# VH-VL binders against q6p0a1: the designs that were tried, part 5

Target 1, 160 residues: q6p0a1
Amino acid sequence: TQPHAGQPMDSTSVGGGLQEPEAPEVMFELLWAGLELDVMGQLHIQDEELASTHPGRRLRLLLQHHVPSDLEGTEQWLQQLQDLRKGPPLSTWDFEHLLLTGLSCVYRLHAASEAEERGRWAQVFALLAQETLWDLCKGFCPQDRPPSLGSWASILDPFP

## First folded at step 6 (VH-VL; framework fv_masavibart)

Design b1
Fold by ESMFold2-Fast, scan of step 6:
Structure b1 (fold): chain C 160 residues (1-160), chain A 121 residues (1-121), chain B 110 residues (1-110)
Amino acid sequence: as target 1 above (160 residues)
Amino acid sequence: QVQLVESGGGVVQPGRSLRLSCAASGFTFSKYAMYWVRQAPGKGLEWVAVIWYDGRNKYYADSVKGRFTISRDNSKNTLYLQMNSLRTEDTAVYYCARHGYTSDSYLFDYWGQGTLVTVSS
Amino acid sequence: QSALTQPASVSGSPGQSITISCTGTSSDVGGRKYVSWYQQHPGKAPKLMIYEVSNRPSGVSNRFSGSKSGNTASLTISGLQSEDEADYYCSSYAGSNTYVFGGGTKLTVL
């Protein structure tokens, strides 16, 4: 089970090297080298040591309970997100959830063998990217059309 | 009640092909990754192949890579193993097995009774 | 040889405790939580006894327990009974959708 200590305090001090949040390098290791797409289509942390860190445990919680593992679930989650955005901006937690769902789409794109499946993951990713941009603009973004197929294909799929 | 029943085993000559089936019941087959594991007579267990819940991703042990193909039909709750270019060292009881309940449950939680494949001249 | 190292055999008397070791590397047993143990009686399919190092499935006796130290996982059977006589296999997820088994240990109850 998870330790209860997890909530960081508001800091007004200059000291605290050991009490600082995890270095960005640890998060980069988790996101770049520590994550793997499993046999069920879910992202998870393979390295037990990295998974046992505070950022690892938080990331595992998000990946297990909040990031959909298949196309239909991802499309459904995106629809629910779009419905909820008729109200106030996303919380920090929801924004992280949105980013991780987008990352999951990228992993699924690279794992997909069929061009049709890759196309569907690319479409969902594009829509998630638009939702991310909308939140970053705080609702005052230009209405942008999706990039051309070539633009997205070169980024999301090594086989355009 | 989870049940897995293998079939299709038999005696074949080296270089020939054989297809194994595993009929699943008692759970939502389309929600689980599935495995093939084999055991040569009097020897230990050896993992052969895994297939994801949706059938789109497949992985194999080096000993069978390029010769065996795992597949599934979720509408029929059936797992398959197509074995080509069979060798005498492929002689074994072949088990189908189910992946654990959660996505990161890397375990073989239920096993069938196995089907014997004998490769001999 | 098998990817994971187990002793070929262990023996004990009824009521005794025995331990079976399973040694791998940092890329399987040592670095991960995905060690499982299987019991196989002659002529029968394997049965899951322990998963994720130390967890026990519903219906498995609490006489069976698992642990891990470094690159070595261990299965301990307390209060040995004649029904425990079987082959025991460890397994670990090894990353990149690959799986490895130990060579198996034959448990004899005297």
Scores: ipSAE 0.000, ipTM 0.544, lowest interface PAE 12.7, mean pLDDT 79

Design b10
Fold by ESMFold2-Fast, scan of step 6:
Structure b10 (fold): chain C 160 residues (1-160), chain A 121 residues (1-121), chain B 110 residues (1-110)
Amino acid sequence: as target 1 above (160 residues)
Amino acid sequence: QVQLVESGGGVVQPGRSLRLSCAASGFTFSKYAMYWVRQAPGKGLEWVAVIWYDGSNKFYADSVKGRFTISRDNSKNTLYLQMNSLRTEDTAVYYCARHGYTSDSYLFDYWGQGTLVTVSS
Amino acid sequence: QSALTQPASVSGSPGQSITISCTGTSSDVGGRKYVSWYQQHPGKAPKLMIYEVSNRPSGVSNRFSGSKSGNTASLTISGLQSEDEADYYCSSYAGSNTYVFGGGTKLTVL
């Protein structure tokens, strides 16, 4: 449910669902079966009814405006993320962004028709997965056993 | 102004191949997904294929899957359709069309004039 | 997926309004906002008239309007003019990067 907005919005997000908590079950349904890549390479919510829920509207905003849709943009964001490792653990927002960017990479990997392009998306995903694991460990994971790029590419490739 | 100009149509025998081209001008070709749509004589429109803006992904109608290949050359602003193993049922005017307005609009906003492909003995 | 269902023909007199229906399923017309309408005069390429159910491109007369209820989208043409005589096609995104067209409706202005 979204309030009718006829005025400019604040610099912070405003929504009709500020008083409504997220519905985890609906979010899982969206993430599992509700997403697809559009013709521009952006993750998109297929069902307009699901997209109109509070969790759907929030996810749509994040996917369309904050998740990179191309390989170069994803590589640039990965570099920015690696720079953040010098400080405290990621914020909740940054961690969510990391997870959604990784999800986008997996969709692009499975959609890629050229072997060279598949390899590049698999490599970027492997690096994002490594950053995710590092953040989940809050800096306490052993540094001498990071996932290798080849190992992750093998796991992600549906056609060995 | 947006312009799309198809070429390469003609008369061809069953089982042979033909390559169609679509020359685009008046917009940044590399930013748009592109389509091929056909229309058999006296019949309705039928979607044939789509190619993403960067050429990385391609999808086809079941009737042409395995026989037709869509491709593009963004440096030449040109869209292609390679048609192999042609059948009499492939006889149609072939239109190229541009993906419209936003990334999730899923519409054909500009169309070329079409090129006629006739498959006969 | 099944093609969208349109009436084969519709007719009206100058100045009248007519409506053309386009019926699909919940996986195309009913579940999405990606219904578009195209006008085709004999021997010409199709022209986009309506997109995303109800939006008009620049240069399309406001006599053309679109709507949707459930699995059925509608194109309404008010104040019929002789130049409106044409074939009209609906189209919808059907998921998984596939697209469907209606069978087309021949509009005759009497």
Scores: ipSAE 0.006, ipTM 0.561, lowest interface PAE 11.3, mean pLDDT 78

Design b11
Fold by ESMFold2-Fast, scan of step 6:
Structure b11 (fold): chain C 160 residues (1-160), chain A 121 residues (1-121), chain B 110 residues (1-110)
Amino acid sequence: as target 1 above (160 residues)
Amino acid sequence: QVQLVESGGGVVQPGRSLRLSCAASGFTFSSYAMYWVRQAPGKGLEWVAVIWYDGSNKYYADSVKGRFTISRDNSKNTLYLQMNSLRTEDTAVYYCARHGYTSDSYLFDYWGQGTLVTVSS
Amino acid sequence: QSALTQPASVSGSPGQSITISCTGTSSDVGGRKYVSWYQQHPGKAPKLMIYEVSNRPSGVSNRFSGSKSGNTASLTISGLQSEDEADYYCSSYAGSNTYVFGGGTKLTVL
């Protein structure tokens, strides 16, 4: 008889099921337990099933094509980001890129075998963290006030 | 025309040291991670060590940890394996191999012809 | 056994098809598309035959094909020829920048 474009009932049942995770939960699982550095210093997703999900495919695209795998590339991207900060706040995509680049720096810090290399990754991570904070403030963070002479002393001050 | 040529193999007594070299040509050596893989006479392949493209990170098979050191000189397109505290069970043909780059995969895409290391008393 | 498991030997006649299995765990063969296959003739270096489970490098005959089901990968050689007689090894990434090989399978062409 006449053909119909029917959707499998199992697909509907799965879609309405009690155990269907939201994309943020899958992303957290990917970021918490699913990543490792490859021999090129690039983050990749260890689990093929997680990598084949929609958020996994999107994360893989970002990690492979947009997150630098070496120190020089990371420093260049940071410089480009800083040069563009005179404009509006980062897009959601750029902010994700910033966070994943920072995560990559943490993995490279952990993997670094030489003290000098470790120091350089730590420095770049610190600068990326500063850019993350700046974006969260939307450029309206208060300027650093000089530390008050009594600021730390008051915390440690015993009875007069 | 990727080419890998190992050298430095020979006969050595237990407890001694030996250094292997692998001369690479036909590709941008500094862009590729590199491997050492060995094969004992009449036995199968065994991964020994890997070094990242920039020399920044190194990993070893448990059987050689603390005794072998992998290194590279990207200015000379050369990979090295320093083998210390050699044992008779280290007797094998040692192959230099290049990491093949696919989007998500790990493979040994080109191999040298190997160099024989014989550890015997 | 910590290595990937392969049969020690397999035999076939010219023109037939044979299959070599490679069994691991969910962290290696069962995970990503990490499986590659290598052919080694006596006294020669290994040659890459299959990568990412089922892909062939340029210059490898289409008689060679790869597949995977769960924790077992398979190499199939169709139209078996005398020059296919060799040792075949599977390999997989095993996580944490470590790598593992199967024990090897000797293919004999009768």
Scores: ipSAE 0.000, ipTM 0.513, lowest interface PAE 14.7, mean pLDDT 78

Design b12
Fold by ESMFold2-Fast, scan of step 6:
Structure b12 (fold): chain C 160 residues (1-160), chain A 121 residues (1-121), chain B 110 residues (1-110)
Amino acid sequence: as target 1 above (160 residues)
Amino acid sequence: QVQLVESGGGVVQPGRSLRLSCAASGFTFSKYGMYWVRQAPGKGLEWVAVIWYDGSNKYYADSVKGRFTISRDNSKNTLYLQMNSLRTEDTAVYYCARHGYTSDSYLFDYWGQGTLVTVSS
Amino acid sequence: QSALTQPASVSGSPGQSITISCTGTSSDVGGRKYVSWYQQHPGKAPKLMIYEVSNRPSGVSNRFSGSKSGNTASLTISGLQSEDEADYYCSSYAGSNTYVFGGGTKLTVL
C-alpha cells in the first residue's frame, strides 16, 4: 500500500470548531464507557487512546474548563441558565454544556456517600433537567405549567 | 513553598488506636486531594487512603478498610488518619502526600518526611 | 504483595544506562496515562521523578526518562552517577479511586 504523503491530521475551522458537535457514534463510546470522576470531583476520560482522538480532546477541554466540579460552581451555572430563560433561547453550545453538566451531576450523585450530599446533587440535577425540558419545548409546551418533575425523579430514584 | 509535616506517630500495643496529623502549608489546601501512604521497615510503599478536596469522598486500601478513617479540616489546613484496631502489620512510616498538579493527575507530587508508627507489645 | 511487578534489583556502572520495568494490567498501567516513578534515598521521603508515564517535574535531570508499552512502563536512567543509587518505585492509578505501587527496585551503581 501507498501512504497519503504529508496531509494534516487536524483541520482548521472558522469559529474554532468548538461549536460543531462530533459524530454521535464516537461520543456515545466516550460517554458510555470512557468517563470517571477524579479526586477533585471532575469528570475525565479513562482511556488514553480515546482521549487522544479529536472528539476525545474536545470533550477533555470541555470537561476540564467548562463543566463545574463542585456544587457551588454547578449552582452558579444553573443560575446563569435561569437568567437565559428571561431572554433568548439556549445556543447549541450552551445546550451541550447543559447536558454535560447534568451528566457530571449524575456521576456525583452516584459517587456521593452521604444522604445530604446525594440530595443536593439530585436537586441540582432535577433543576438542570427542568431547564433542558423547557429549552426542548421551544414554545410548544404550556407556559403556565412547568415540566413534570415526577418523570425526572423516576430517573434519579429507580423503582425497587 | 509546599510543605507537609506529619505528627502523632509512636509505639502502641495491638488492638489500640492512634491518630496521625499532617499540617499543610505553601498551597491552597482546600483545592487538593490528599493521600496517606505507608512503608513498613525494609519494605516497599503501600497506598493507604485518599480523600477528595472537599472531604466528600474517601477510599481505602483493602488492608485497612473498616479500621482506618481519613479526614481533613480545610479551615486548619490539616489532614488526619484515625487508626483503630491496630495490628503488628500496620507498623510503618506513614507519609502524607498531595494529589498531583491538576485535577486529573493521579500522582503523589509532594510528600512529608513521615511519622513512625510501631505496633508491638 | 505488590500489585505492580518490578525487578528487586538492578545494577550498572557509572556512565551506563539502565532500565527498570513496571508491569501491571490493562486496568492500571496498560489502560491509563497515570504511571509515576519515585526515587527514595535511605532514611528519606520519596521524591517524584516522572509523572504521567514520561513527564519530568522541574528540577529532575533529563537523564531520567519514562515510557510505556502495553502493560509495562519503564524508567530509564542514562549516564549513571553515584547519586542515582536509591530505591525506585512505580505507581499507577487503578480506577475507582484506588492506587497501586510496585515492589520497588534497588539500583546499585557499581
Scores: ipSAE 0.006, ipTM 0.607, lowest interface PAE 8.9, mean pLDDT 79

Design b13
Fold by ESMFold2-Fast, scan of step 6:
Structure b13 (fold): chain C 160 residues (1-160), chain A 121 residues (1-121), chain B 110 residues (1-110)
Amino acid sequence: as target 1 above (160 residues)
Amino acid sequence: QVQLVESGGGVVQPGRSLRLSCAASGFTFSKYSMYWVRQAPGKGLEWVAVIWYDGSNKYYADSVKGRFTISRDNSKNTLYLQMNSLRTEDTAVYYCARHGYTSDSYLFDYWGQGTLVTVSS
Amino acid sequence: QSALTQPASVSGSPGQSITISCTGTSSDVGGRKYVSWYQQHPGKAPKLMIYEVSNRPSGVSNRFSGSKSGNTASLTISGLQSEDEADYYCSSYAGSNTYVFGGGTKLTVL
């Protein structure tokens, strides 16, 4: 008797196939190797298999429908967040939106060819980073000097 | 409704320059990234260049880098391709094409009729 | 060589079905859903027939369908008609704002 494999109606194999990878591992793969700017200036997940996981589909929704692709839209969204924010913590959705908007700024900053445009994206990124830190420190951030544009820019170096 | 109309093609000698134009109508031009794609007589399609919707980034096929420049004037709804140092292998019909805009971007959703560039002595 | 591999020609009779393959690598066809197909009649501009592997634009006949398995995308045309005689090209986004086309397949309706 040999083991019988490939049963089409095996519920156990279907159940196993429906389980999603651990979210942190999928997110690491997406951030490390899966993101790219498209010709419209939007971040996209390149790997269709990663994009088809539950965390990947959720990330795609944020990137495609909620993360602004241009500078004006990014500034407007940040202003709306600041005006409507009642303090930390941000909801999981808003926090992820904030992180992805910041990541989009980083990609746009590195893609920018003109010094003035690069400076404008760097300024917006610095403001988004401040909002992220505000949430992470629960509204009580150390009384250190605000991060300078130069110090934030160094984080974006290929080899910081 | 959407229309793309290329112009500027013609016969030129090797080493010379030519500028192509693509007049866009029927959509908000400033919201779409644009392409140039060429096709040599009896051959297949070859992507040439892309320009982002806001003009901030441009990318080129290796075969044309350093010789061709893509540009756009969003106030005139017009796309351009400046072709310098032309070679006989640049002989092709040049198409203007629009980048498709969906939740998952697809590539070339509308094409112009093309303009023929012949590089010969 | 073309970046994506297609057969040079395919033929069928009216009413039959034919399939055109498009083979790339894991960095284009295999790893992404940005495969599109274009129909080109002699002397005319290409027309988008399929986008994102399997989706049809408004106005394209449901006789045209797309699929993908591994590094190979396929365009299937059912119920062949004489007006389907044309060149068919696949294309894919290949990353880093670069784009690739297949070499094209000439469909002859006998």
Scores: ipSAE 0.005, ipTM 0.516, lowest interface PAE 14.4, mean pLDDT 78

Design b14
Fold by ESMFold2-Fast, scan of step 6:
Structure b14 (fold): chain C 160 residues (1-160), chain A 121 residues (1-121), chain B 110 residues (1-110)
Amino acid sequence: as target 1 above (160 residues)
Amino acid sequence: QVQLVESGGGVVQPGRSLRLSCAASGFTFSKYAMYWVRQAPGKGLEWVAVIWYDGSNKYYADSVKGRFTISRDNSKNTLYLQMNSLRTEDTAVYYCARYGYTSDSYLFDYWGQGTLVTVSS
Amino acid sequence: QSALTQPASVSGSPGQSITISCTGTSSDVGGRKYVSWYQQHPGKAPKLMIYEVSNRPSGVSNRFSGSKSGNTASLTISGLQSEDEADYYCSSYAGSNTYVFGGGTKLTVL
């Protein structure tokens, strides 16, 4: 009954992973110069060799299976995050997931050809940014409210 | 089972317009990007256009850019290609194809049988 | 010219093996794992034979195999049979939501 040790093909856990060293320089290259949107609206790694590294494989799994590729999925993820506002700070995994979802929104903003579509993605990104600041403020901000993002949100408005 | 059925082909004169349809069944149409690929008589395959799964982005081959428009109706499981300002060199069998997504693959995994468009006087 | 380069024709006898090459650049074939091969019989739609360089869909014979070295992908057909006579096309994702096909190779089984 014991598989050939190949059936669960996940030597790294998606839910937090092994606490093994990661090459920060490779991860930074992936985030700044290595990503591209595919026709499914998902971020993918452009360079096949970078995708085959340990950080690249981990990032690919996260982007494909855990980062929403459409507006509706992104809004559902945002709603789940807002439900956690009064709880403890997000886990490292969930916070990384939030950041990558925000990055996906930025790519979708740049890909959007219609002004209305761009506005919708900009709005979702602004709300994700607010949740990021809210989480960072837990236990450190004197007030129970995050800093104002009024000016930042206005910058993302396609009809200023 | 996955099935794609093209329709709308026919004989048309240069400068006219024609609209092709592709009816999809056997899969969740709204989750897949779709393509149009053409093949002129006796020639090879040529990618024509792609539309993202949600219809938000569209890309075209340079030979058809500005003349052809790809669109989809996810509620009807139907893909469209609006062809304007047709030229004799647009004569081809037009196939619709589904974008496959397995292990980050970029492939045309299912094809329709095609519909013939003949542009001639 | 074709974006991906294939020989125009190839021939073999029943029982032999043949290989069809597909040459691109580092931005398509060389830099990515997204190479597919299609078989087309006269008057019929293309059929997927190989995806992601070397994977076979269910229902495709073990006689068909794919590989890649640098900027060149290859389709190998072993134990040639008369029904293998067809046109074969390679395809690759080329980045930025663009796609390319090879010019096609006509396989003749003698």
Scores: ipSAE 0.006, ipTM 0.522, lowest interface PAE 12.5, mean pLDDT 77

Design b15
Fold by ESMFold2-Fast, scan of step 6:
Structure b15 (fold): chain C 160 residues (1-160), chain A 121 residues (1-121), chain B 110 residues (1-110)
Amino acid sequence: as target 1 above (160 residues)
Amino acid sequence: QVQLVESGGGVVQPGRSLRLSCAASGFTFSKYAMYWVRQAPGKGLEWVAVIWYDGSNKYYADSVKGRFTISRDNSKNTLYLQMNSLRTEDTAVYYCARWGYTSDSYLFDYWGQGTLVTVSS
Amino acid sequence: QSALTQPASVSGSPGQSITISCTGTSSDVGGRKYVSWYQQHPGKAPKLMIYEVSNRPSGVSNRFSGSKSGNTASLTISGLQSEDEADYYCSSYAGSNTYVFGGGTKLTVL
């Protein structure tokens, strides 16, 4: 309903999910055993009962509408995150989004058979991991800000 | 040897401004987050502000937010605290400190000797 | 306002052990591993004694130890010596952008 810089979602979709208690046990089950890639490369919840829980409904919404399902979209999302990010901490929603995008990268990396494609997924995952670590240290880290996708791609070999 | 030396403290009237400096030596200043902590006479320690190693992010205690500005000059190995709209309750010894880290942990590592700021009429 | 709770004073005789508590909430002491303890002698700057709940910096006596249970962190000093007489402060990372200190505990020896 209101424009939100850096977050292309309205407050009502966020508010609805937050009004129900989270179930960590169900989330663990969803993330460890409940997710799979479909034939088109989209990450989805395979168990309909788990998908109908509060954490399952929130996760389904994020996976379907906000987590990119292809390499180009994932690279664009990372670049957008890096361009718009002012520093840690990310909001709880943005951090969850970051973690799920990284999880999607891991699933796609496992599914990739071409060496070049696998290398690109690994590079994007490494950058997402650095963004996550930077957020966790709350800006007190000795490391520089995570390198931008463009800068890292020209400096770091994705095939170490 | 890690050394931090604060300066710029003094007596100032309420509503005025004062700028504190902290000169760092004995380590690579640009690789560490830095912070300011104050201690009112006979009172406990109070965190004031922190700045990232590259100056990109800054955080403040609610009591000073909007009045104080933390900054750094990595080329001069110097940390600053610009204090505006000073109040009598800002009277304290101000310490410069390095947010230390080892390869496996974070800690408050080294503190300067402090500089006294007295806000009184 | 999110200040950590410490006893105002504690005392012991040389050779005894004492423990200083530091109580916070689940958003600081209980939920984080970034609990530190500082020693401050009169007129001196604080010195780090313990970091990340239980770790000692190089040069700090093994008589000093730290622990945590729920929302309460503890500093234990064994084999008390006269030079241990000082003010002790706990601190913790208290969330996304803040750091908090305890009110301080005055340790008297003898």
Scores: ipSAE 0.006, ipTM 0.458, lowest interface PAE 16.4, mean pLDDT 76

Design b16
Fold by ESMFold2-Fast, scan of step 6:
Structure b16 (fold): chain C 160 residues (1-160), chain A 121 residues (1-121), chain B 110 residues (1-110)
Amino acid sequence: as target 1 above (160 residues)
Amino acid sequence: QVQLVESGGGVVQPGRSLRLSCAASGFTFSKYAMYWVRQAPGKGLEWVAVIWYDGSNKYYADSVKGRFTISRDNSKNTLYLQMNSLRTEDTAVYYCARLGYTSDSYLFDYWGQGTLVTVSS
Amino acid sequence: QSALTQPASVSGSPGQSITISCTGTSSDVGGRKYVSWYQQHPGKAPKLMIYEVSNRPSGVSNRFSGSKSGNTASLTISGLQSEDEADYYCSSYAGSNTYVFGGGTKLTVL
C-alpha cells in the first residue's frame, strides 16, 4: 500500500534524527540548493535528492512542523519567543528556528501579490530581523531590546 | 467524506456579473490551495484561477485577468469566484477543485460536480 | 493554456489494451513525478485515476496503469471494458502554483 495524494507519508522513517547535531556546511548546502514555497505557503527543499538525506529530512521536518506557514502563526510564534526570551544568546535550536522563520517571511514577502499582505509580511520580517540582530549583538546594540508586535503596530499607527 | 459543492451558475447576458460559490466539507479547508477549472461545451479542461490556502496569493488565466476575482472565507469553508464583464466565450461548466499534495507532486485529488454558466444574448 | 499534447481520440475493443500518450517538456513531464490522469464521463466531474506518474488512488481498478519515458507519459488500460469509455486528461505541475492540462483524449470502446 502507498500513501494517497494529500495523505501524510508514514512517519516511522523520520524518527530519531531531530536531536542529533548537523554539520553547518551540510545545512548551508541544503539552503543554497534552494527553497521554495509550496501551495500551502510552507517552505520546502527544491532538490528531492538532497531532501531525502538525513540532514534534508531533519530540515524538512523543522520546516513542516516548527516554522509557521501563515502570517497569523508567524506573529503568534514571534510573540511567544518575545514573551519567553530572557536575553541573548538564544539556544542553538531557537536561533535556527528564528532564522528559518525569517527565511519563510522573506519568501512570503517575495511571493505576495496584494499590497496589504505584503506590508504585513514586511512588518513581521523587520521584527524577526531585529530579534536576530539583538541576539548577534549580545545585548550591546543601540536598542537593547527589539519592539514587540504590539509596540511596532503602535509606532506605525500613533494616537491622534 | 470530502465534498465540494458549487452553486451560483445560471444564464446571464454578456457584460453582466455572476458570483460562484464552492462549499467545502470533510477536510481542513484552510490547509489547501483551491482552483477554479472550467470546461466549455465539447472542449477540454482549462484552469481559471488559483488561491493559496490563506488567501494571500492569487493567479489567473490570461483569458480572465482583470475580469474575475477569486476569494475564500476559511471561517465558512467557502471558495468564491466573482465573474465580471462576462463574455459568450466564458460559457462553461465551472468546477471547484482541491489541490492535493504528496512528497513528490501536486494534483487535483477532489472535484466538485460543477455549475453551468451560460452567457448568451 | 495547455502545454501537454494528447491524441484527440483512441479506440479499442473489449478485452484489449490501449495506451494514451501525454507529451510535454523536460521541465514538466520529463522532470519529476508531476503527471496525473483524470477520467471524465459525459456530464460528470473529472475523477483522479493516476497520480505521480504511476500511482493509483484507492478504488481505482488495477487495469489502469501509468508510466513515462523521456518527455512522454502514458496511461494504459488493460482488459478494456465498456464503462472505460470516457474522456481522459493528463495534467502536470508547471511551476509557480500553476497546473496545465492536456487537450484530452476521447476513448471509444468499439
Scores: ipSAE 0.006, ipTM 0.490, lowest interface PAE 14.9, mean pLDDT 78

Design b17
Fold by ESMFold2-Fast, scan of step 6:
Structure b17 (fold): chain C 160 residues (1-160), chain A 121 residues (1-121), chain B 110 residues (1-110)
Amino acid sequence: as target 1 above (160 residues)
Amino acid sequence: QVQLVESGGGVVQPGRSLRLSCAASGFTFSKYAMYWVRQAPGKGLEWVAVIWYDGSNKYYADSVKGRFTISRDNSKNTLYLQMNSLRTEDTAVYYCARHGWTSDSYLFDYWGQGTLVTVSS
Amino acid sequence: QSALTQPASVSGSPGQSITISCTGTSSDVGGRKYVSWYQQHPGKAPKLMIYEVSNRPSGVSNRFSGSKSGNTASLTISGLQSEDEADYYCSSYAGSNTYVFGGGTKLTVL
């Protein structure tokens, strides 16, 4: 079923239970310090209590079923994402998916022990970052095409 | 139809090296993380090492760090354990085991029959 | 060395129920669903019996069940049969890509 504004918490938290922490604080905790890579190369939530919150359950679902755990899957999804750029701006869901996939790439990049593997993850991350920059700058970038990594410095320059 | 077959065990002197192999069949080996678990004679199970499905990350029990190296060859469906600087306390049956299919489960879902490593002078 | 505490032995009669405990800390058993149980007959490899505290793999008898309360996980075997006589080990993920086992419990069916 569809989400509803003000949707009640699960039955364990309603009535006499302890109130769930504010959603933005929980999300920050999850994204900043709550994640680790498992043996399958997938990001997971370290703390079971945080994982059982509404944001945690949603994040777990995205990480398990929608964020690729390997390089091939990540490259395939990047191709699909590039095709989505032909239309209107990314939906909130697509943008969250993009950010989580990028975060996964960063974890995999830092965990990789071989230079060749690190290079491949770095390349995919750079392409994902380029797509993210394109989406973010649609409101102020004068260029028709996605900005390259090399063009980012000129955008940040006070008088480019 | 999942099958894991260990080999390479034997008798070796302290300070020497030995390499164990585990031949996998009946599943897509390249999609699973793999473990080595050992059991000293008459004692319990002890986790030794884990390797991710693509070989990119490896983790070890403190007792073997710096001495043992886990590796895999996905083209040959084979898992390896290179054991250097062997000690008498490394004497054990060494099992290879497969990680459970989902990342939600940190379990050993299939085990090989084991191979005995005896370190003695 | 094992980080999880199990009784060294338990015994029961055919048709009865027994429970084996596995006690850890809040970082492995207490707040987690990573507990799994393994059965090992003499001279054989371990076999997965329970995972994620209470789930059974396909092919494992429904006489085997798992539960958890606080820092203690439990394996319960109902309707004991002679074939259940074996060593039982609990295991849990301990964080940072590390794994721990209990010391093992020898089940004797009288």
Scores: ipSAE 0.000, ipTM 0.522, lowest interface PAE 13.8, mean pLDDT 77

